# VHH binders against q09150: the designs that were tried, part 24

Target 1, 302 residues: q09150
Amino acid sequence: MRKEYLVSHIEENAHQADIYSLNVVAGNLWSASGDSKIKKWSIGDAEHSLVEEIDTPHKLGVHHLATSLDENVVVSCGFGQDVYVWNPETNEFRDLGNNAQHPSECWSSCISPDGQTIAFTSVDGRIAVWDNPSDCKISELDTKGKFGLCIDYSPNGRFIVSGHQTGQLFLISTETGRLFHVLSGHTSPVRSVAFSPGSTLLAAAGDSKMITIYDVLSGDQVGQLRGHAAWIFAVAFNPVGDLLLSADVEGKIKIWDIDTMECISTQSETDGAIWAVAWYKNGFIVAGADKSIRWYRAAATE
Below, E stands for the ipSAE of ESMFold2; O stands for the ipSAE of OpenDDE; V2 stands for 0.75 times the mean of E and O plus 0.25 times the DockQ between their complexes.

## First folded at step 11 (VHH)

Design r7 (framework vhh_gocatamig_d2; at its last look DockQ between E and O 0.88; V2 from the best seeds 0.00; counts 0 for: unsure alone 62.4 < 65)
Fold by ESMFold2, look of step 11:
Structure r7 (fold): chain B 302 residues (1-302), chain A 119 residues (1-119)
Amino acid sequence: as target 1 above (302 residues)
Amino acid sequence: EVQLVESGGGLVQPGGSLTLSCAASGFTVRINALAWYRQAPGKKRELVAGITSGGSTVYMDSVKGRFTISRDNAKNSVYLQMNSLRAEDTAVYYCAAYSYLRYSGSDYWGQGTLVTVSS
């Protein structure tokens, strides 16, 4: 069924450069930007006030951010190919990008829900899995030079998936440390991957302008969502897992019903790229090239 | 495709100044940050200064107060003003651009321009 979403709040110029990453945890929105700052915003009030502004050690901007469920471990990646792991409560940053055991050209990272495991992609096609407490590499998958553009950790902690310039996805079991599936379907760069909250489905999207849905355990493609006319840089399942949010570089936002595989909403509130999306209880949030954070709510109140 | 063309290098005496320029072309690539790097003979390439699209700047410690990075959006150019030059500043200087749209192992670099500081 068609659903209507309305802009409920716009934080114009929330950052001084593009906003590349959004993460919703523990009642806060975290945003990361090319201005080298990370900001926290309140979810629970209508004005979504700025809670905290963090000057990061990233010299050329931040483009990827991941946060553990308790907000005690945050990993960020920047354009200088630098990677930091930090605890927001102590404001202590640890530089992982200079570690000889880590690829020198890290691009994207993710973190397990409990904060114990970090995974990275690299420009040279390595996927490293890192034990955070001991600060050492657990395993590494060499994709033979396939630039890893995105990575996600499943909510149940059992899988990691990365998306690459070739269109391939590499699905790794965290229980065995081994490659579980290589997923085909895209032949163009994959820019965003996301697990469903039950960790049974996986969405992948990118320069092909389509979204492919896979069954995690079998590795089978179970759906293909078409409708975007531009490169897709962000996808996210809602907390229930019945809706998928996607956004492209021309400012189109689409919501998909996963049960029917149909687009149920399209929004066009900006003509600039949308780099990041996130769901929250009452709707969704987008941010991108216009430096603004846009909050949407469903038209009907539960 | 974005192309970076550097100019302005040359020979200067210690204590002198130079302005390096880098012209960016190819408006289909969204550039988040521009930076200057340098590489002296036998040394690794190092970041000298960077500037984000929002205007925030970063400098290596040894050049703070002497070098200034700036950009001119009308000319699509980035500059490095180098004052109080020292012999240790002798190097090939490179302009670099950083984009979120990158999908290959190649990044955007200029050809380099030589700066020589000698008595």
Scores: ipSAE 0.658, ipTM 0.847, lowest interface PAE 1.3, mean pLDDT 87
Fold by OpenDDE, look of step 11:
Structure r7 (fold): chain B 302 residues (1-302), chain A 119 residues (1-119)
Amino acid sequence: as target 1 above (302 residues)
Amino acid sequence: EVQLVESGGGLVQPGGSLTLSCAASGFTVRINALAWYRQAPGKKRELVAGITSGGSTVYMDSVKGRFTISRDNAKNSVYLQMNSLRAEDTAVYYCAAYSYLRYSGSDYWGQGTLVTVSS
């Protein structure tokens, strides 16, 4: 079973540097770049117009961006290991580093569906969960020096998963604050993790060039998606959960059928690395080294 | 292995100028940002200047207007032009490289070059 996607729009030079993060929330696309800017783009119009450009206080660029479902909270992580929480309503940036208790080596972040909890990975291998906006630490797991490269919050709010340099995944229960599973299957850095919409599955990918699908509750591997020839830097489930989008450092984009565990589409319009992907409607968005935001739509079924 | 090698440090009189260079080699990963840090005796290491992959620059307040960071991608090098040097600029200057592709807990750092501003 093959599925065709077409480029529907290209925003060239969307940023002045690589685009490292994309988030689709509440009908908007959020992008973050090495140029230290965050931008909001319209999804509703065919032109995908720029809605807002935010000059962040990041000094050396932004590589991770998390946005709450209601867009009330935006968390950004920078190359300087600086972390800010932005309130779009007030247009204020809060430096989390100003909290003496806040980790200074944060790398990746995610926000709970309700926006009340922010989780971080750190370079030194900590997984910390903080209350927002009180900035009180709720829990912390120390992996003992295993650099956490990515993190995601389950849509049901029950789990947090982080990917690490060792290839390990740490699945944490938000109810207990404790480790729920240590997931194996990778022996090289995991660059991206993503929960399925139903929070039942978890996808993990990275330098292994393979995507592993896990059952969240059992921790079992339910599938391995092979086909990429390069490091995978982004994975995302579509809103329905039946498809998975992935992209690698060589600019290959793949769509996978989760039921069959087969690749049903491959896009290769760019040779530049794709660092970030996001689903929107029946299509998807990618961005990366070429500084463009590329929009894809599903081709009409004949 | 990524290596950063600083050069250009030395003794200079107040008001003088120096240009620091940092040559990067062994890159197997894309460098996203480059920066200069400095550490004076008894003080913490501090960011002096940074430059993103897109060319955006940042400076610490005390060096604004005096220092200029630039990069040469073709040479995998970053430079720090330091003008109107002051005694308080005396420090070991370190080159740093940041990569989105890193998979270790460490940024890449040079060994440092000493800048001494003294009459």
Scores: ipSAE 0.370, ipTM 0.704, lowest interface PAE 1.4, mean pLDDT 91
ESMFold2 (binder alone), look of step 11: mean pLDDT 78; pTM 0.790

Design r8 (framework vhh_gocatamig_d2; at its last look DockQ between E and O 0.71; V2 from the best seeds 0.00; counts 0 for: pae O 3.0 > 2)
Fold by OpenDDE, look of step 11:
Structure r8 (fold): chain B 302 residues (1-302), chain A 119 residues (1-119)
Amino acid sequence: as target 1 above (302 residues)
Amino acid sequence: EVQLVESGGGLVQPGGSLTLSCAASGFTISINAMAWYRQAPGKKRELVAGITRGGSTVYMDSVKGRFTISRDNAKNSVYLQMNSLRAEDTAVYYCAAYSYLRYSGSDYWGQGTLVTVSS
């Protein structure tokens, strides 16, 4: 049941500051950093060459990045609580903050699979859903001051989930625009949430050092993954949905079997915090405080 | 407990200079970014200068060429050198830290230090 992963590539100094976000979309890796740059990297080649470097209008760095499946829409959130939508085709940044109706203090963002809907969390606890590119607000949920640290859009487009400082998760139906579930299980900040590929499960993790798996429809806890000794800042399901990747602030990376709820691999090549993770092919990518992007591949099974 | 403590504010004549200091405690400034904000009476708080973890700096247009933000990681401090001060620079200046932990909002704030530019 144990699975071995090997470092296949390290891009040293991929950014000039911490890397806070990774997204694998359409054969590319997207990275965002405190250096206010977004970069695109090739997944198809062994060298994982830099494809594009984007100088963003963010003044003080980027900590969240969301990309539509077709890569036509990229949403970035910065430490200045500034938000931009980037169109890779036109190479234009749209400042959402310039919209009088757009909420301030946005922190995290996600985009619907089709790129037509963007959801935001805010520091003051709002979960807002906006139409893209019209910038019309579709819905908003006010959690009454509960800082939303993370947000994800289900692959089927039916749900949005946000994690908050209180440990609560708010699951919103995109069909109704209403709260579908308030998920409990954490009492400390949730730093990362992720839907399974089938949109049937939800993983949540954070300062509790535990990952909770939820059934999306019922809202029930399906399992708890214990093993991390530090705050977890990133979780992600693999494309098949049978594995979960997690990373913590001490640089520990863990792979979990969702069926058994057991850790089947642990990587510890760095002591620096890992802020972001992403799956690609049968491997995965991590990045964080050491400013490098580290690529892992599954070892050949004998 | 995370704390930011500003110092260096005071009364200065137009054309004068001040250096603001911000000492951080309860955390290291090896965070993503530090910044200085200011708020004048009746106005909104505005970003004056920022410095990222990578050392990149940003300035509001009105202070470009006059103000310089820097940080000293060893001293766990950030500074704002203000030259050629103008009356319109009068404000309470706040130090901000953008925590990479991201659990208590995006920023930690100091209590502010008053800068008054007047003849």
Scores: ipSAE 0.049, ipTM 0.538, lowest interface PAE 3.0, mean pLDDT 90
Fold by ESMFold2, look of step 11:
Structure r8 (fold): chain B 302 residues (1-302), chain A 119 residues (1-119)
Amino acid sequence: as target 1 above (302 residues)
Amino acid sequence: EVQLVESGGGLVQPGGSLTLSCAASGFTISINAMAWYRQAPGKKRELVAGITRGGSTVYMDSVKGRFTISRDNAKNSVYLQMNSLRAEDTAVYYCAAYSYLRYSGSDYWGQGTLVTVSS
């Protein structure tokens, strides 16, 4: 069954460089860019309005951003292999790169919904789990040099998943700090991972141009979504968990029905890479190489 | 064969100038943030200057106003103009490239070019 989505708003030149990350939390859209800025946009009363612009210490640009549900903890990673933790309400930040326990050459990060736990991937294949309040490492998994390209924290707080250059995924139990599953299926770099909102499924996508869906507890692959013709850099489940959004480096956006494993919509309104996606209400938001944020809404049902 | 090759280093007196060049082969720098780093003996490698994919520049405080980073995407090259050199600027200078498309365990780094500032 097909579903139509239409562009409802374009914020042209929302940043001065590529937009690599988007997060929707607490009535706001957060964007992070190679221009070294993080921006906060309203999705509530003053929809689309720029609420706040943050000049980050990331001198070579920001490429990963994670935000706690209450917006009190923001974690960002930059091209200089630097990692900062921010409280935007107090404008306090920590440079995690100067902590003696900090993992070397961090690439991607995620944060638990309550802001208490931060996890990082690294170029040398270590996955570190960090207690935010005490500023100390809790645990570390050594993948033996497998560059970790993406990471996500399950909404229920029980799991962390990372995707790696080898195509492997490492699923870690946060209760034990130990490896829960190693997931196979990709043989090429995995660029994006995402848990479903119920924390029962996860999606992984990347250079193989396919999306794999796994059952979290069993580790079984339960689906493959094929149709992209280019590398996939972003996937996200909608808040209900019945749809998946994906986008590739050639500007294609696809919506997938998770119950049927079928593509129900394809959009192609830019030829530039789309680096980031996020769901919002009955639509979604994308951003990428054209420096613009595009807002989509579902068309009215017949 | 992907590589970055630095050149232009050498011996110079305090107050002198040098231009460092970094030529890339096997990839196109237009998709990368580019940077110059330096490492003096016994010290950690430090960021000297950076230029984003979009052309914005950043400098460490001690080189502001003295050093200028630039890029020429058509020549696949990055430059560091170094003026008013001081003894503290003595180091091996490295060119580096950063890309969101990266998937290997290495940043693209050059072999380095030595700059010696000595009377």
Scores: ipSAE 0.367, ipTM 0.694, lowest interface PAE 2.7, mean pLDDT 87
ESMFold2 (binder alone), look of step 11: mean pLDDT 80; pTM 0.813

Design r9 (framework vhh_gocatamig_d2; at its last look DockQ between E and O 0.68; V2 from the best seeds 0.00; counts 0 for: pae O 2.4 > 2)
Fold by OpenDDE, look of step 11:
Structure r9 (fold): chain B 302 residues (1-302), chain A 119 residues (1-119)
Amino acid sequence: as target 1 above (302 residues)
Amino acid sequence: EVQLVESGGGLVQPGGSLTLSCAASGFTVSINALAWYRQAPGKKRELVAGITRGGSTVYMDSVKGRFTISRDNAKNSVYLQMNSLRAEDTAVYYCAAYDYLRYSGSDYWGQGTLVTVSS
């Protein structure tokens, strides 16, 4: 049941500061950093060459990045509580705060599969859903001051989930705009949430050092993945949904079998914090405090 | 406990210079960004200058060319060299630290140091 992964490529000094977010969309990797830059990298070639470097208007760095499936919309959240929408076609940044009654203190964001909806968490505990590009608010849930640290949009477009400082998860139905579930299982900040490709499962992890798997529809806990010794900052399902990738602040990367709920691989090439992970093809990508982007591939099966 | 300790404020004549220092401590990981804010009486607190971990800087328009923000990552310290000071620069200057682990943006603030520019 053990699975081996090998480092296939390292892009050293990919950014000038910590890399806080990674998104794989189509054939590209998108990275965002504390250096206030967003970069686009090729996935198709072994060199993973830099395709584009975007100098964002963020003043103090970028910690969250969301990219639409068609790469027509890129939403970034910065440490300055600033949020921008970048249009790759026009190469324009839109300051959402200046263009609409956009909530202040936004922290994380996600984009619907069709790119028409953007959801945000805020420091003061709001979960707001906005229409893109009209910038009209569709719905808002007030958690009453529970800082939303992370957010994800289900691949089927039916749900939004946010993780909060209290450990709570709020699952919102996009059909009704209402709260669908409040998911328990954590009592410490949730740093990362991720839907499975089929939108049937939800993974949540954070300072508890544990990953909880939920059934989206029932809200039931399906499993708990234990093994990390440090705060987990990123989780992601692989494209098939049978594996989960996680990384913690001590640089440990773990791959979990969702069927068995067991860790099947651990990578420890760096002692620096890993803030972001992403799957690509049959491998995965990590980035964090060491400012590098590290690519892994599955080892050949013997 | 996370602390920000500011120093360097004081009274200076117009055209004079001051250097503010802020030492951040109590962080488990190096902070992502450091910044200086200021608040004048009756005004809102405003960002004066910021510097990311990578060294990227931002300045408010009115201080560009006059103020320089720098940081020492090893010391988790930030500095603000203020030259050609003007009366309108009079304010309480606050140091701010942004730590991703604390997930709150402007996570920590110093107590502030008063800068008075007056003849």
Scores: ipSAE 0.077, ipTM 0.566, lowest interface PAE 2.4, mean pLDDT 91
Fold by ESMFold2, look of step 11:
Structure r9 (fold): chain B 302 residues (1-302), chain A 119 residues (1-119)
Amino acid sequence: as target 1 above (302 residues)
Amino acid sequence: EVQLVESGGGLVQPGGSLTLSCAASGFTVSINALAWYRQAPGKKRELVAGITRGGSTVYMDSVKGRFTISRDNAKNSVYLQMNSLRAEDTAVYYCAAYDYLRYSGSDYWGQGTLVTVSS
């Protein structure tokens, strides 16, 4: 059965440039933009009011943002291939790009739920795992030059997955720091990866216009979700793990039922690319090239 | 694919001014930032100034107060107003574009335009 979602709030021109990343954590929405700012927005407020605006040290814009569950550790990556780790309460930034132990030309990053471990992808195809408290490298995987475009940390803390320009996915065990699986299925750039909340599934999507669903432990594909007509830049599982949200560069938003592998909703509120998506309670949030944040809620069936 | 077309280089006396222009064309929807770099003989290419789509700017220390970067988002063009030029500013100046779609390990670059500051 199809499920309907309705726009509940639009924050027009929420940033002065494209919004590339959204994170929902601890009652807040975090947004990161090419205007070099990170902003926090209230989820519990009906107007979703701006809580804080943060001027980042990213000189050429910020495109990736990851936040620990308690909001105490934030990692951000920018177009200058700079990466910072910081505490949002103090705005004390640590520049990871000046440390010789970090990968050159970092593109994307993620952080463990407890804030202890950070992982990075790089243009030169290295995936580095880094201990936040000691500020040192734990391990590194060399993919032999495969540009890493996206990365995610499993909610159970046991796995990291990266998606690459070649279409390959590298699934790494955090216990050993070693490669667990190389996942196939894409032949074009992978732009977004996401673990399910139970950490048993992962989704990958990109320029192939399809979404693959993998069983994490076996590495087997368990589904393919087809229906997008343009490149997919964002996927996210809802908090229960039974729905997947996806969005493409032509402004299409799709909701997928993971049990049936069927599209149950399609929305098209903007012509511009959607770069980022996030779930909250019984709705979702999208943002992208039009510089606006759009909030959706599930519609009552009447 | 994005193409960058530069103009405005030339020979200038010390203390003089030049304006460099660069237009980005092609698939430009995902370009977030435009920048000017320079490379003097025997030196590495260095960032001179950059500007985001939102208008935020960055400058290298030696050009602050002398150079001004600006952009026209509708034309995807970037300009570098260079005032109070010195001999040490002599270099090939390159336009660069920072693209979110990034298909390879490199951003987009122009061919360069020579700026010579000499008496």
Scores: ipSAE 0.511, ipTM 0.759, lowest interface PAE 2.0, mean pLDDT 87
ESMFold2 (binder alone), look of step 11: mean pLDDT 80; pTM 0.813

Design v5 (framework vhh_etentamig_d1; at its last look DockQ between E and O 0.65; V2 from the best seeds 0.00; counts 0 for: pae E 12.0 > 2)
Fold by ESMFold2, look of step 11:
Structure v5 (fold): chain B 302 residues (1-302), chain A 122 residues (1-122)
Amino acid sequence: as target 1 above (302 residues)
Amino acid sequence: EVQLLESGGGLVQPGGSLRLSCAASGFTFSSYWMSWVRQAPGKGPEWVSGISGSGGSTYYADSVKGRFTISRDNSKNTLYLQMNSLRAEDTAVYYCAKSGYVYRSSEDFDYRGQGTLVTVSS
């Protein structure tokens, strides 16, 4: 396990506005921004060159992007509570926000590991699961007005978790379509949730400035990661699941060892908010208010 | 301690203009989304406009689009709202608010100031 991280590349002004979402999938980095554009960047070359730029119909910018593992389905969510489902090969899209048969006023989304279902949160607190091939709603949970800020699909396909303005998390079993746990360790907005790669843990963070780790099956809190001094908008497990990456609105980036529950690295390069993080290989990528994408590479220990 | 101080309100005839200001302190201003929220007499709070930390993304409620312009000067830690073509229904106390995102809802906003009253007298 390497503990030192070095900036390997900076793409200055990668977007014309804040960058709110980053996804690493199938050898590409996808970025989404308040400039209403989605951009695809190569991971495999040293310059991380721009592969494609997509102008979206979002009028208020894009704050969230979900991408299926095979890159065949991309979902974008805008600040205007509009949602589009994209075919990246053709750049054709369909509008989910105007269809009376699926949720409107959506906020955040995630896609199942097999690319077949899409889950959404909404401002009015509905959590909907949608079958993408048939364009049909499968299920819906009504949280009684609890604004859903973030959502993630477990890698094993068995669970969906949503984080809400109230601090509650709703863990839904995809096998039954029913609520599995309500996780209530936070009392302030939850801005980011992530499942571990083994689907046994989940992390939740937000305005409490704390990251809580839950055991998925029991619903028990198994750890709390303290050290951020500002709101946390992004968390991500690495592909192995032994490290967690987090970033806050004052520009602090932290790496946590999940086995020990301790912070093993802190990076401070900008005073601006970091809205999005992603792992790639044994390094990571961050982006935010400075409109730039910063690539970090792990180095061998001495 | 976060402090927000609104100013620039007053009495204006319909069709007139005002510019509101909000002086911010106690936090890294450029890191946070900022919003204007208003509360008319007898009504709940209503989100009016929002702006990203960098100022690169701006958003407006449908009721004010094309009439109001939000802006910020991060070197002065100041948020602005230029209000043009004012209508009687714009009468309200206006607050600036700090948040992580624009939610198009007043429920998530930190209303730490006293607000500034805008009265549009028909």
Scores: ipSAE 0.000, ipTM 0.349, lowest interface PAE 12.0, mean pLDDT 84
Fold by OpenDDE, look of step 11:
Structure v5 (fold): chain B 302 residues (1-302), chain A 122 residues (1-122)
Amino acid sequence: as target 1 above (302 residues)
Amino acid sequence: EVQLLESGGGLVQPGGSLRLSCAASGFTFSSYWMSWVRQAPGKGPEWVSGISGSGGSTYYADSVKGRFTISRDNSKNTLYLQMNSLRAEDTAVYYCAKSGYVYRSSEDFDYRGQGTLVTVSS
């Protein structure tokens, strides 16, 4: 089975530096860039107009963005290991780094479906869950120095997964706050992790150039997706959960059928790194080193 | 096959300058972040500097900020490190590394060169 996708829109120079993160939430696209800006783009209109531009306090740029489902909580992680929570109502940034209890050197973050908890990875290998907005630590796992490169919150709110430099994945139960699984399958850095919409599967990818699919409950590997020739920096399940989107540092985009574990589409419009991907409707969005946001739509079918 | 070949190291007096080069081959050079890492005798690896694929973003360890400058020429598949105001503590083997944008990690790479020795001594 093959599926065709077409570029439907390109926002050239969407940012002034690499775009490292994309989130589709509540009909909007959120982007974060090395230029220290966060932007919100419309999904509903054909032009995908800029809705809002946020000047962040990050001095060295933003490489990770997490947005709550209701868009009331926006967490950004910067290259300075600085972390802010933005309040869209007040347009205020809360500096989490100034909290004496907050871990230093945070790298990645995710927000619970209810928006009440924020999880972080750190350079020194900590996985910490904090209450929002009280900024009280709920739980913490110390991986003993294994740099956490990525993190995701399951849609059902029951699990947190982080990918680490060692290739290990740590799956944490939010109910107990304890380690649920240590997932193997990679021996090189994991750059991206993503839960399926039903929270039943987990995808992990990185420098191995391979995507591993895990069963969340059993921890078993259920598939390996091979085909990328470069480091994979982003993976995402579509809203239905039957497709997986991936992108690598050499600009290749692949769509995978989760049932067959086969690649059903490859895009290669750019040679620059693609750092971030997101699904929207029946299409998807990518961004990266070329500073553009590229929108794809599924080709018309009979 | 990925290859990284460092050059430019040598003996220099404190306060002196050196320019390191790294010739890259076997991969799409411009797609990757590149880093310099160093290892001093008896010490673990230390990340020194990183640069994005396009060269538009550069980052430095605090220990070298203001003194070192990282750059790249993608047309020549070459990475550079200009080192000024060198100090004794800069003495190390310097490695060029094929990196991701997690620049602070001295291990954020799949390949590094054989290194070039920089010795700062009076």
Scores: ipSAE 0.816, ipTM 0.908, lowest interface PAE 0.7, mean pLDDT 94
ESMFold2 (binder alone), look of step 11: mean pLDDT 82; pTM 0.842

